# Designs tried in a protein design chat: VH-VL binders against o60147. Part 292

Target 1, 175 residues: o60147
Amino acid sequence: MLEKNKYLYIFRHIQTNQVLLSQGNVLKKTALFQLPYPLQKPVAPNGMRPAKLRKDHWVPLLKVEFPNESMFQSVFMQLLNYRKYRSVQPLTSDLLKLPIPVRRRKIMRQEVPNTIADLADILNKEKFPENSVRLQLSDKSDSEYADWPPSVQIDSEEIKLSRGFREKTTVDEAR

## First folded at step 15 (VH-VL)

Design ka33 (framework fv_dargistotug)
Fold by ESMFold2-Fast, scan of step 15:
Structure ka33 (fold): chain C 175 residues (1-175), chain A 120 residues (1-120), chain B 106 residues (1-106)
Amino acid sequence: as target 1 above (175 residues)
Amino acid sequence: QVQLVQSGSELKKPGASVKVSCKASGYTFRSYGMNWVRQAPGQGLEWMGWINTYTGEPTYAQGFTGRFVFSLDTSVSTAYLQISSLKAEDTAVYYCARGTYYLSYGFDSWGQGTLVTVSS
Amino acid sequence: DIQLTQSPSFLSASVGDRVTITCRASQDISSYLAWYQQKPGKAPKLLIYDASTLESGVPSRFSGSGSGTEFTLTISSLQPEDFATYYCQQDYDYPTFGGGTKVEIK
């Protein structure tokens, strides 16, 4: 019987800054369904454009360690719901003034700050035990996008990158 | 204000090595991948590969393994292309170009190109 | 490796003409296609991405169409500054470029 993982791996696209959430340290093609809107017209029989996962375009953004699978599942589900909610909100008047290509770039670049803010908001609402959630970032300055609750402990060690986009951490090595 | 500035032209003998630089400015260097594109005299464009500016990991197109090396110096926002054991057929203009998006957003900024001439 | 075939390889046109360039892919690439303009001695310039989306700052006389394996770049009314070589490029897999189409003055 294998136990579910208690780690949330968050990746960002090196070029567009789009964010993908993963339960493992390797992205699966199904992660692409997290992207909030189709950027092109549907051409597939199911009404969706065929998409290809270029794993070489995605890098680790942050890793979250939870004390158990229940807390992990709760936060993961809420993050997916926050992302879905953001995707259906009306565009601001400032964004509507921009040409479509510029508008798309600005929206995508905001996914990193938005995801971090959403994570912090969820953790503030959940009231988990003090120092129970460990946050490890590739770039510690990204933690400044939000105010973190007492339940969060930010690791002093940044994520060590290895071959490809797989992060090299003690947690990954233990698995 | 995004700029990619490449090093000057090079004239080399067969068997020598060359290192072309591409210095980026006006954007966050680690946020965009850097591509290398070759254009032989009178010929079309040929994608050589790209380097992940966040991890430093290169990906090479078929035909550009072995003698070609992509590298970075993130402290000065510069990407490098090194070609070893130069051959006459390596004579070309080499371009750096930022960005590759899996939904085909294209390469939106290019260096001015570096002419590498290999002759005896 | 996905191959892109451009036609014609060369065309002569006059200012004010409507110019159409075709790009054919060896397999279905959906709309993962960009168009570039290259003037002699200069780096390529992105004109169109996602088959039909005009890059910011590119004149509206340029348009792209198509999906799957057949794509076209159209210049509705050719201007003097449009005499250049045009390339298509796919990003469905590892990027590849078409052979180019040289548009020169008649």
Scores: ipSAE 0.000, ipTM 0.491, lowest interface PAE 13.4, mean pLDDT 81

Design ka34 (framework fv_dargistotug)
Fold by ESMFold2-Fast, scan of step 15:
Structure ka34 (fold): chain C 175 residues (1-175), chain A 120 residues (1-120), chain B 106 residues (1-106)
Amino acid sequence: as target 1 above (175 residues)
Amino acid sequence: QVQLVQSGSELKKPGASVKVSCKASGYTFRSYGMNWVRQAPGQGLEWMGWINTYTGEPTYAQGFTGRFVFSLDTSVSTAYLQISSLKAEDTAVYYCARGTYYLSYGFDSWGQGTLVTVSS
Amino acid sequence: DIQLTQSPSFLSASVGDRVTITCRASQDISSYLAWYQQKPGKAPKLLIYDASTLESGVPSRFSGSGSGTEFTLTISSLQPEDFATYYCQQEYEYPTFGGGTKVEIK
């Protein structure tokens, strides 16, 4: 009868702060297609594959729990659209004055605060029930990048970076 | 409602080329990737690759580089599969299928298929 | 590429039977697996994605389970319209399909 909870898993790159979105707790190789600035040589037109996903370079940033799939899909799609919109905006004059490598590092470093701000903006526009969306962060200070609506409950327990996103063991394994 | 409508069957000689179309309607064309899947007579499904409808970048599976070309005409929400230098082993039903390159939602909409027969 | 092995390749069943089809992956694909139904002369139809999520409009008698390398599609009470070929497909890397399982009338 009840829809099962849905999770949005958000990862960040340990060096660049680039962000990847995932519907599961394990990144798949094709998640790299989300990046406008690839960490490695891009895919060639003749079917050359992207460079390998280095899972040890991506750590948990944020986990979002939704009460149903419909809310998950709406927020996930909007968040991807925000990221896409940001990638095609004209660069500010301040950024254009910087050498390309410095400019890219600065843009990439902003993906974490930008993603958090975008998530909060989407959730503020939606009229979800009070405390229906649960956020669990790796660093709770990252919640300060935005103002959160009443629909959001921030978990007091942080995600431990060494553990990553792990599914809870079921009691059935003990039986 | 989402629909993918493909062009009609083709009978070709070895060495010829064929261009199959897949016209999309009922959704925002640029928001979903377009996949191509082949099924030889009496055989299973084989993923050929996909094209990013926003960027126009194709990605081909192993075995589908060189003779196979994915392209788009975004003004008419249509994806194309071109096969050059046709061989007998290219005889198959070719499907276009909608999928998302960022999520694992499966291929939730399929064209009706286009039978390409390569015969001498 | 990731290989998917389906078993059995052929299955004979009667209306009302519980049918189980297994799909094994050559490496851990987490939950990134979908199931399709294909009737003769028709395009495949998505039944299940993300291992266990039922696609909208698909009857509740269909269910999926599993994670990692072993996955199962179950039809709880086989109906006449369910005689078809079923395929699993992974999306952990570039997509690959299993060899298919044909469900025929006993």
Scores: ipSAE 0.177, ipTM 0.710, lowest interface PAE 5.1, mean pLDDT 84

Design ka35 (framework fv_dargistotug)
Fold by ESMFold2-Fast, scan of step 15:
Structure ka35 (fold): chain C 175 residues (1-175), chain A 120 residues (1-120), chain B 106 residues (1-106)
Amino acid sequence: as target 1 above (175 residues)
Amino acid sequence: QVQLVQSGSELKKPGASVKVSCKASGYTFRAYGMNWVRQAPGQGLEWMGWINTYSGEPTYAQGFTGRFVFSLDTSVSTAYLQISSLKAEDTAVYYCARGTYYLSYGFDSWGQGTLVTVSS
Amino acid sequence: DIQLTQSPSFLSASVGDRVTITCRASQDISSYLAWYQQKPGKAPKLLIYDASTLESGVPSRFSGSGSGTEFTLTISSLQPEDFATYYCQQDYEYPTFGGGTKVEIK
């Protein structure tokens, strides 16, 4: 049995800053299953969870390439554990002072810096080979949310939002 | 290396309850969702739903609400399907199948299936 | 739910034949389509995922193509072990399977 795809595609919501993980470069509707976290329940203005995936509301955050499926699985599982840990921590006194809708928005906005910090922490704890993990960001300044180990190679070229995670084409080059 | 081993066949009377187990090995249990798929005699495959092995939250397809319960015991890497108030139309082979968490792989590993026969 | 329609539902073929099975989705599912092989009394086996990516250990005579609403599974030169029922499956929304195509000996 040979290895499967070893890419993690991470999207962020343009308004809420919520994060969705994907193995594919295009979000599917079932990715919405990720959103209901303890303390981070996304509720539409009329009190319901979104029933429809608005693809135009989700943009690339980062793409992570692992050398093999084993490393992907290990990092992905640990990332899920970090997210669970964050979701069950007691709310800070500052957050408790805020009205519930404001509190939820503030918590959701932290998902991007938290996800990046968690990813970096996991990669720093692992002893992966030098330059074995490739990271490509839509906004390179997001890499400043953490210190990266020698195992990480950050691509100099940013992901172009107009292309999403698609590969560069002749049409894109001519634009 | 990846293995899903299901419990043995069951013969039940209408109105009884059954609990099918699916024990996973060879991978990190919490990293993959567990799907349940049913196949009635001579019929095709029917997705029943899945359980998020990380959060423990089940999701049921429209036809499988009420009498069907997905659960898990992460300490022994086992997922369960319970069917209450069994009816003759529940007679089928029930499969557990590994799916990636919201990822695009298809179901790459399947249990051998558990035949549940509901007969008076 | 997204419905998948497979054609044909039944096919008779000889060893060495090129076999093509079609799967049509009721909505655009991008490339979120997998193909499975099932032999009598056995669990389904994943052949292809992401419309055209061959699963490890699957013979190269199997190939998948298509995107959006129309997909095909092709077996370039049918072998004796390929007589089975084939299913397509989408996971763009809640997973659904096609009705299956039974490939048997002519």
Scores: ipSAE 0.007, ipTM 0.573, lowest interface PAE 8.7, mean pLDDT 81

Design ka36 (framework fv_dargistotug)
Fold by ESMFold2-Fast, scan of step 15:
Parts: C-alpha cells; sequence; structure tokens
Structure ka36 (fold): chain C 175 residues (1-175), chain A 120 residues (1-120), chain B 106 residues (1-106)
C-alpha cells in the first residue's frame, strides 16, 4: 500500500506558552520560523532571527496520529494557515487597552487554547471516519478548550518522545 | 501546474550589482517559502538562504551575509536575489526553489536557473 | 552546519544494475533527509523526502532508507535516463547538501 500512519506533534514553550508544530517527536531548529513573536529577543534587522532553540524550554502539548499521510498533510497545512491568519487579525479593543508588554504576554498565553480550538475546528470540518484520529495530550484538561468530532479518540496516556525529552512529571517540577 | 521562471543570464564586471528574479505561478505564493541555491561551474549545490513569503522575512546562510539580499513583490508572485559588489567567485548558476521548513517535504519545484558570470 | 558526506563520488554502472549511494551526516538528523537528481544543464529534481517517501511521479525503482546519521538511495534496476548526479540534503538545521554522486554509464 501507498499510505502510512503519520504523526503531528505540538510543543509549547514553558515560559511564553507559544506553540510549535512538528512532523516528528524531535524539534528541528528551523521550527522557530513558525513563531509570530520572537522569544524574549527582538527580531534582528531585515528579518534575520537569532538562532536559539533551547530544547529544554519546549514541552509536548499534544500528539495526533492520522491513519494516512493525506489526512496529516491536510490538517497540518490548515493549522499553519489558521496560526498565520490569527497573527494578522486586528487586535480586540480589550487588548488595545493594555500596555504593550502585558498585551503581548496575554496574546502569547492564548496560543495553547487557540491551537487546540483550531485543531478541533479543522477536524470538525473534515469528515474523517469514526475513531480514525488518535489524540494524546500531556494534560487531558486541555481538551476542554474545544468540542471534538466522532472521528477523534482522546487518550489520557503520556506522550512518548525520543531520547533527551523530559517526562511530564520532571518538566512540571522545573516550573 | 507549479512553475518557477527565472530571469535570463547576466554578464557583469567586478564591483557591479545584479538582481535575479523568480516568478511563481500555479500555487498560492504566500503558502510556501522561497529558497535560493547556488551552483558554481562544475561544483555541487549550496544553500544560500530563504525568504518567508508570508512575512517577507529573509534568512541567510553563514557564507551569504552582507552582499546578498532576498526580497519579494507579492503583487506579482515574484522573489528576487540581489548581489552587490560582485566578485569573480560569485560566478555561478543561481536557482530559486520552493520549500517549507514547516513540513520538511524537500524542495519540490525549482526555477530553471540563472547564470551570472563575473569577469573583467 | 551539518556536513553531509556522499559515497562514492563517482560510480560507473550498466543498465539493469542495482545502484546504492550512501549519505552520512555529521550528527543525528532523524529522518529529515531528501534526495535529488540533476542532469547536465538542468535544475535538480526532488526524488525522495523524509528519508524514504517517494515524491509523486518518481519511478518506483528509486527508494530511500536510513535514519539518524546513515542514509542510502537505491536504484533497483538502472535505466538509461538515470545517468545523472545525485545529491542528498538535510533540513534538520539550516539546509546543507552532500557533495554529489555522479552515476555514469560503463
Amino acid sequence: as target 1 above (175 residues)
Amino acid sequence: QVQLVQSGSELKKPGASVKVSCKASGYTFRNYGMNWVRQAPGQGLEWMGWINTYSGEPTYAQGFTGRFVFSLDTSVSTAYLQISSLKAEDTAVYYCARGTYYLSYGFDSWGQGTLVTVSS
Amino acid sequence: DIQLTQSPSFLSASVGDRVTITCRASQDISSYLAWYQQKPGKAPKLLIYDASTLESGVPSRFSGSGSGTEFTLTISSLQPEDFATYYCQQDYEYPTFGGGTKVEIK
């Protein structure tokens, strides 16, 4: 057969709660180009970005298993487009009333609930077979940010990652 | 039908500048990054950097800082490579190539290449 | 930068032969490796991405394998149109290419 299972991993930053999407359980350095807001440092002039991926600052948020590459590609691309769309929308009046540092921090903190809501919205639009998509979260309560379609099976099992990634309990102790 | 069409060959003297264009068609320009790859005569491929077509943000490989500038004209789905203060060692074929750092699907479409010759 | 070393640099083969090209990375790049074919005077063509996934429209005689630091491109039965230079490329970090392997007719 031509089709094989594919996995989507989503990571969150322990300090800012910004999120990164990955095709694999290892974050590659170029994933930082997904961020609409630079980590702690201003973007260098002319769009040059400081190259600093601290793997110990990123923890797994969720993992999605798709039955084939076509479904994975569709959902992954749509998630990236949702994130890009959000980054260019006008700010709400509530956010505009806040000082810039507070405003930016609040926007970044919303990336986790927004990403989860976006994922659920995409999966609700796509009519995948019942129980065909397996969702694992590091914190099951994060599933409450959205209503999930019948195509999604939510597990409370820990996300298992490659060597060098900290277990959830160890990461929680670091906060 | 995804297509990348580059501007024609250039012959320049040392110290001059050159601007190579890469016009995209057959897909949504903003959804894929544009990479630049250099190949000196008889040599291998060398990645120069990329430009984020959504944000306009360029990223340059270590050897291509300073004299090289990536830019866009999104209204005509075109990416540009400008090289200033040309040197003989800049003689090469320059390729644009479509790709993304988000999906790691390789560079799946390439321009035909632009030969830039720098000689006195 | 991540360095990619291709072996051999030059290969002489006959139509119908099984050809294997190796690419070694200076550090673990997981599966973030692609293979390209380049014919004289033409732009490179993507053959394989994510180490082993065949690009649409590429003949099934091409296959890729490997993970971590050692990767191979195999052509199961070499055809006349397969005489070309082949490049590996990683995008685990900023992209880099291998030095190329030229496959020539005997």
Scores: ipSAE 0.007, ipTM 0.556, lowest interface PAE 9.6, mean pLDDT 81

Design ka37 (framework fv_dargistotug)
Fold by ESMFold2-Fast, scan of step 15:
Structure ka37 (fold): chain C 175 residues (1-175), chain A 120 residues (1-120), chain B 106 residues (1-106)
Amino acid sequence: as target 1 above (175 residues)
Amino acid sequence: QVQLVQSGSELKKPGASVKVSCKASGYTFRSYYMNWVRQAPGQGLEWMGWINTYSGEPTYAQGFTGRFVFSLDTSVSTAYLQISSLKAEDTAVYYCARGTYYLSYGFDSWGQGTLVTVSS
Amino acid sequence: DIQLTQSPSFLSASVGDRVTITCRASQDISSYLAWYQQKPGKAPKLLIYDASTLESGVPSRFSGSGSGTEFTLTISSLQPEDFATYYCQQDYEYPTFGGGTKVEIK
């Protein structure tokens, strides 16, 4: 009938700081295929498989509310393309001089600031209406990784990590 | 328009091999994973696995290891399913279908299917 | 592996009827469920993804609902072209399909 608000859910790994994108408030196991560095070597007898998804190791980073599905789709696809692009770029000489484990930890830690910067870049290019996109972060200081366009409104309330992306029911008989 | 066009039907004897093709057009081939789905006569849909069209790495569902091989020719935007040591139980329609890891958009484009019949 | 159980496996209905098909997952898959229609001799056609989002070009008489482990596909007023087999499919983990529900004319 009418276009509904659409949400992009972004998670980060509590130890590595790697980022996963999700169209829903619960991660699916196949989301692990987004990772450039697997958390564990594939061991499946049926060939390649992603590392085990431990839901307790992934926490909310930010939630993006779009006014309609078309805007969501455009931004989500562009963000996925930015992540793919970053994963195949040559490593800098500074990174190449580091031991492999140290190099990987540094690259993984950069995924949070990189994802936030990429999101802001996409939103700056798209020229959405003022205050049409709402951001809610788990840590508001993470918004400082980027310069935000007028289309973005940052929620004053942070996402509580203990609650994850739990949503309030619009109509609740038991309330 | 997005199109997936599969090769024609095959009639094979047990022990032979078959190679089914799935030619993609109307989109960027390497941006979508290619799924393979089997449907035995009168039966339901069974996911066989997928191939990452960017890396070329296949993933097989349980029960489809050993005799089944997924491969690509990215220069002609084509995915392949090869079945070796064919058995009567491999008689089925084989579909290719595009999908993604990232978005749960379902398999929004399918090949027309390739009937593989294995009989003596 | 996530198992999907569809009920009923078969139903007879008349044009104009409201038809409901249920899909139950063996574990919580959130909203990561799609519905497909398959007519005899044809490839499946995507109807609904993300549990309730209607695919472009699909008639509004089709709707999906549910989350977690229980999902439904509803056809509000069955048309002659709707006689087909319907499948649910999850992609929360490696994809799996339900066993299908065949909707036949009464």
Scores: ipSAE 0.007, ipTM 0.581, lowest interface PAE 8.8, mean pLDDT 83

Design ka38 (framework fv_dargistotug)
Fold by ESMFold2-Fast, scan of step 15:
Structure ka38 (fold): chain C 175 residues (1-175), chain A 120 residues (1-120), chain B 106 residues (1-106)
Amino acid sequence: as target 1 above (175 residues)
Amino acid sequence: QVQLVQSGSELKKPGASVKVSCKASGYTFRAYYMNWVRQAPGQGLEWMGWINTYTGEPTYAQGFTGRFVFSLDTSVSTAYLQISSLKAEDTAVYYCARGTYYLSYGFDSWGQGTLVTVSS
Amino acid sequence: DIQLTQSPSFLSASVGDRVTITCRASQDISSYLAWYQQKPGKAPKLLIYDASTLESGVPSRFSGSGSGTEFTLTISSLQPEDFATYYCQQDYEYPTFGGGTKVEIK
């Protein structure tokens, strides 16, 4: 019945607006290594050990359904590459003039619009069949950060969650 | 394991120039600023500035413009501090230290220091 | 430029004593303060960052507190290896160091 999962789940940090990608509806603590700006100092001096995952701090941003595993893997890896590339780019002169904590907050707040734009860019570059990719968002207005290709169908229903409670699609710590 | 290894001590005459090196290993060189910190004999720590390891763009603290130049050789993960027209007041231990671009983690790795002595 | 003022500049203490060092910032720096230990002839060693977070490998007798403009480093029971000079440092703007506090044996 559910031998392979073809969903990409994207999560947003409620305070910083930083983004994490997941191959499943459960966010593993190792996903924290995706963050270019870690929420706390890594335990190992070289940054090898992840910080503690606070599942109450992460909420679903969107989920994407792909028609096959190959398309999912291609998009997922490209998104990780875009995020890594952005993290090592030189800062603009405008950002360098800001006090460090203001600069950090401004950079982190841009991760949601940047991730959505990157996802759309990847999907526009790939020539997937019309209406083959289904996108469901927690807030439909976030779709306005990008122009979507004909391959993408945006679900009219937002991701369901309860105030103070969340669906099984939210963060959970891996064993 | 993160390491910063600096070049050896230098004894120079006034008016000479010196170039101190700081070789990094055990981490992604471009992911951290490289800071330079000076300590004159018997004095406290003084931040001189930092260099953006991705762009090569230096930023100097007030008092460290003109004679002081920060540079990089990214192919060997090495940062350099050059001081021209040396004066007796430049006598100090010079440290390199890595700092984060976006987070307040402090300078968590330091070079061992390079003593530069300027005397006649 | 943010100035950091450390007090006292010098103190004498005995093994087992509780030692407190204060750092005052010329403006609000939130929690963006670190503490360093420097022994004679050695590079500084990071003890505490983000005002109160203990660096990995640093003994639990060291603690930091404060936010805004007033910060404190405390050594709960001074050991022989703790005789050193201590510096605070901010990175709220471009980094600056305090003047240092030398802790000497009584």
Scores: ipSAE 0.007, ipTM 0.525, lowest interface PAE 10.0, mean pLDDT 81

Design ka39 (framework fv_dargistotug)
Fold by ESMFold2-Fast, scan of step 15:
Structure ka39 (fold): chain C 175 residues (1-175), chain A 120 residues (1-120), chain B 106 residues (1-106)
Amino acid sequence: as target 1 above (175 residues)
Amino acid sequence: QVQLVQSGSELKKPGASVKVSCKASGYTFRRYGMNWVRQAPGQGLEWMGWINTWTGEPTYAQGFTGRFVFSLDTSVSTAYLQISSLKAEDTAVYYCARGTYYLSYGFDSWGQGTLVTVSS
Amino acid sequence: DIQLTQSPSFLSASVGDRVTITCRASQDISSYLAWYQQKPGKAPKLLIYDASTLESGVPSRFSGSGSGTEFTLTISSLQPEDFATYYCQQDYEYPTFGGGTKVEIK
């Protein structure tokens, strides 16, 4: 399905730096299942429901535009694989020496550089056409976490949206 | 073209197990997640969960934990649904459907369905 | 669990009629809603995703609209092949489906 949605929207948590991936410019509650450490305990008795999503705590990190849906799906699935792989790796001795809350905070803060590095690694391996993938960052310095292949074009304009990837409407301004 | 072909109908006794297969073709199996959807006779559609075809990680909806197991054989591009300790209320058509839990374009391709009948 | 309520549950209409089916969500789901058509004995077929985007190969007489909690599927000029049950489905949380709307063509 080449004509479908081609965008990967990447959000970061304002306090923890945890990262969530989204197909759309508004986060789904199910996106919380991507996190190795939930922000709060599940409220359902069987633990199947994600923790409550507080949309005001998630801000844009990066928007990736792909030339087609197939490339988007390939990169997304590989990025999920990289995130899962990282979640099961043995912790370093430095991390194991820390109290659990401090350890979790340190691990969570690394998700931004890790996600950017993983994205670049996937794009380097996939060998997509020159300038076929467009990156737009909220902070251009975050691009320095990785070396990008020739398939990637980094937009000179930073993302200025504070409400996900949506601009405020006149209705929102009235509140 | 994208095709999902499911195994044939099953008639089982309460307490038995069943394993439904869903063979994918016409696309790269690991690029899309596989969802399972149930439809009891005369009732609507009910999402059971999905399996990440890249990682093999299943996610189950509330109500489908314990007796239900999603698995894969990526070498033959096939997803499986196993139901253990079958009950009469498990009688339904079970569908596999292509999509992603996090990146839904809707479920754009569906298997033909497998009728599982549980009766004594 | 997000509940989707479809109305009407059943309708009978003539060929050429404009048909509107409503789907209401128990909470704001933004635009994360899809519409499916299911003919008797067949698997569902995706018609619309992201509330208003028509799936490739679906006739232009089908359209979707809405956001937040209220959504509509419209068939601008009903055809005999449109006899089917229609379902809405959200994926803002764990996916859930509406109860379905059966369209009988006279």
Scores: ipSAE 0.030, ipTM 0.657, lowest interface PAE 7.1, mean pLDDT 83

Design ka4 (framework fv_dargistotug)
Fold by ESMFold2-Fast, scan of step 15:
Structure ka4 (fold): chain C 175 residues (1-175), chain A 120 residues (1-120), chain B 106 residues (1-106)
Amino acid sequence: as target 1 above (175 residues)
Amino acid sequence: QVQLVQSGSELKKPGASVKVSCKASGYTFRTYGMNWVRQAPGQGLEWMGWINTYTGEPTYAQGFTGRFVFSLDTSVSTAYLQISSLKAEDTAVYYCARGTYYLSYGFDSWGQGTLVTVSS
Amino acid sequence: DIQLTQSPSFLSASVGDRVTITCRASQDISSYLAWYQQKPGKAPKLLIYDASTLESGVPSRFSGSGSGTEFTLTISSLQPEDFATYYCQQDYEYPTFGGGTKVEIK
C-alpha cells in the first residue's frame, strides 16, 4: 500500500472570521455544517432550503502538510474536538453583558487565533518527527498566535489570496 | 465495534403512521451525523436527509418534506424516522447510516435496514 | 440537486475479468465521490471514498479513479463474491446516489 502526503486546508470567512476545515483544496457546500453560527437564516421551517456556499467569501487561512493519512486524520479530528469544546463552554460575564449581535461578532473574530492556537497545542502534544509538518499561511504574522514545536516548518512562501489553494477558484451560484 | 441497529419490519395500512428507530453503539453518538436512505423494492438508493446529532437539527432532501420527520433521543443514542399519512409508494427498506459533512469519508457504517410495507 | 448517471445498468462477466463501472456527475464535484457495494438483502458497504481512497478492509482488486464529472470503479479480477449492485454517491452538495450497476457473474 502506498502512502502520500496529506493536506489540511483551512479557510477563513472574509467578514466574520469564522473558520472551515477541509480535506481538499475545493471547499464543499456541506462544510457549512461545521459553523456554530449560521451565515443565513432558514427560509422556511418546512423543508429548509440549503445554505448557499459563497466560495468568494472564503479565503485561505493556512495549509498544513502531513506525511501520511493517519497524522492528518488525528489532527483534523482533534481540531474538531477543540472547536466542539469551545462551543459548549459557559460565556464569560464580560461577553454576557454585550448585546447579542456584538457578542457573536466578538466570538466569531476569535476563531482564527483560536484555531491556530489549537493546532499548535495539538502538534506540541503529538510529538511528531522534527520538520515533518509544513505550514503555509496566507499571512505569516498569524503564526505568532502560537508557539510551534520542532516538528513544524513554516514555509517562507505565503499563500497568494488571488489564487486561493488552487491556480483558479471556482464561483458558487449567487441568489 | 461500531453498530447501528434498527427496529423490526412494519406492516401498515394507507393513512397510518410509522416510527423507525436506529440505535447507535461503539462510538460517541454526537460526533457523527445520522443519514436516512430509502430503497424501494428492486430500486436504487435514495438519500432522504440527515440529522445533526449534536444540535438535533434535521435537513431533508427535496421530496421528503412534510410527511417525514427525523428526531433523536440522545440519552439512548437513538435516531428516529417518522412517516405520517403512509402511502403505497412509501413501501421500502429504510436505512440509517452514519456520516460526516466535515470529511468526505462516505457512509462508513449502516443499519441493517427496516422494511416498511404499506398495503390494504 | 446533483444527478449521478451510472453506466452500464447491468453487466455479466466471468470470474477473472476486469470490470469497469462509470459514474458521471451533472456538475463538477471535484473528488467528493464514494462507491458502495450492495449484496442481495444486505445494507450497502463502503468501498471507496474521496474518489480513489480504498476503505480499510476492502480488497485491493477494487480501485477508483476520476475527478470533476467522470469517475470509474474498477475490479481488476472479478471474484464470485463480487456479485452485487454497485452505487456511486457524491457529497459535494446534499448527497445523491447513482442508479446502480448490477454485476452478474457468468
Scores: ipSAE 0.275, ipTM 0.734, lowest interface PAE 4.3, mean pLDDT 84

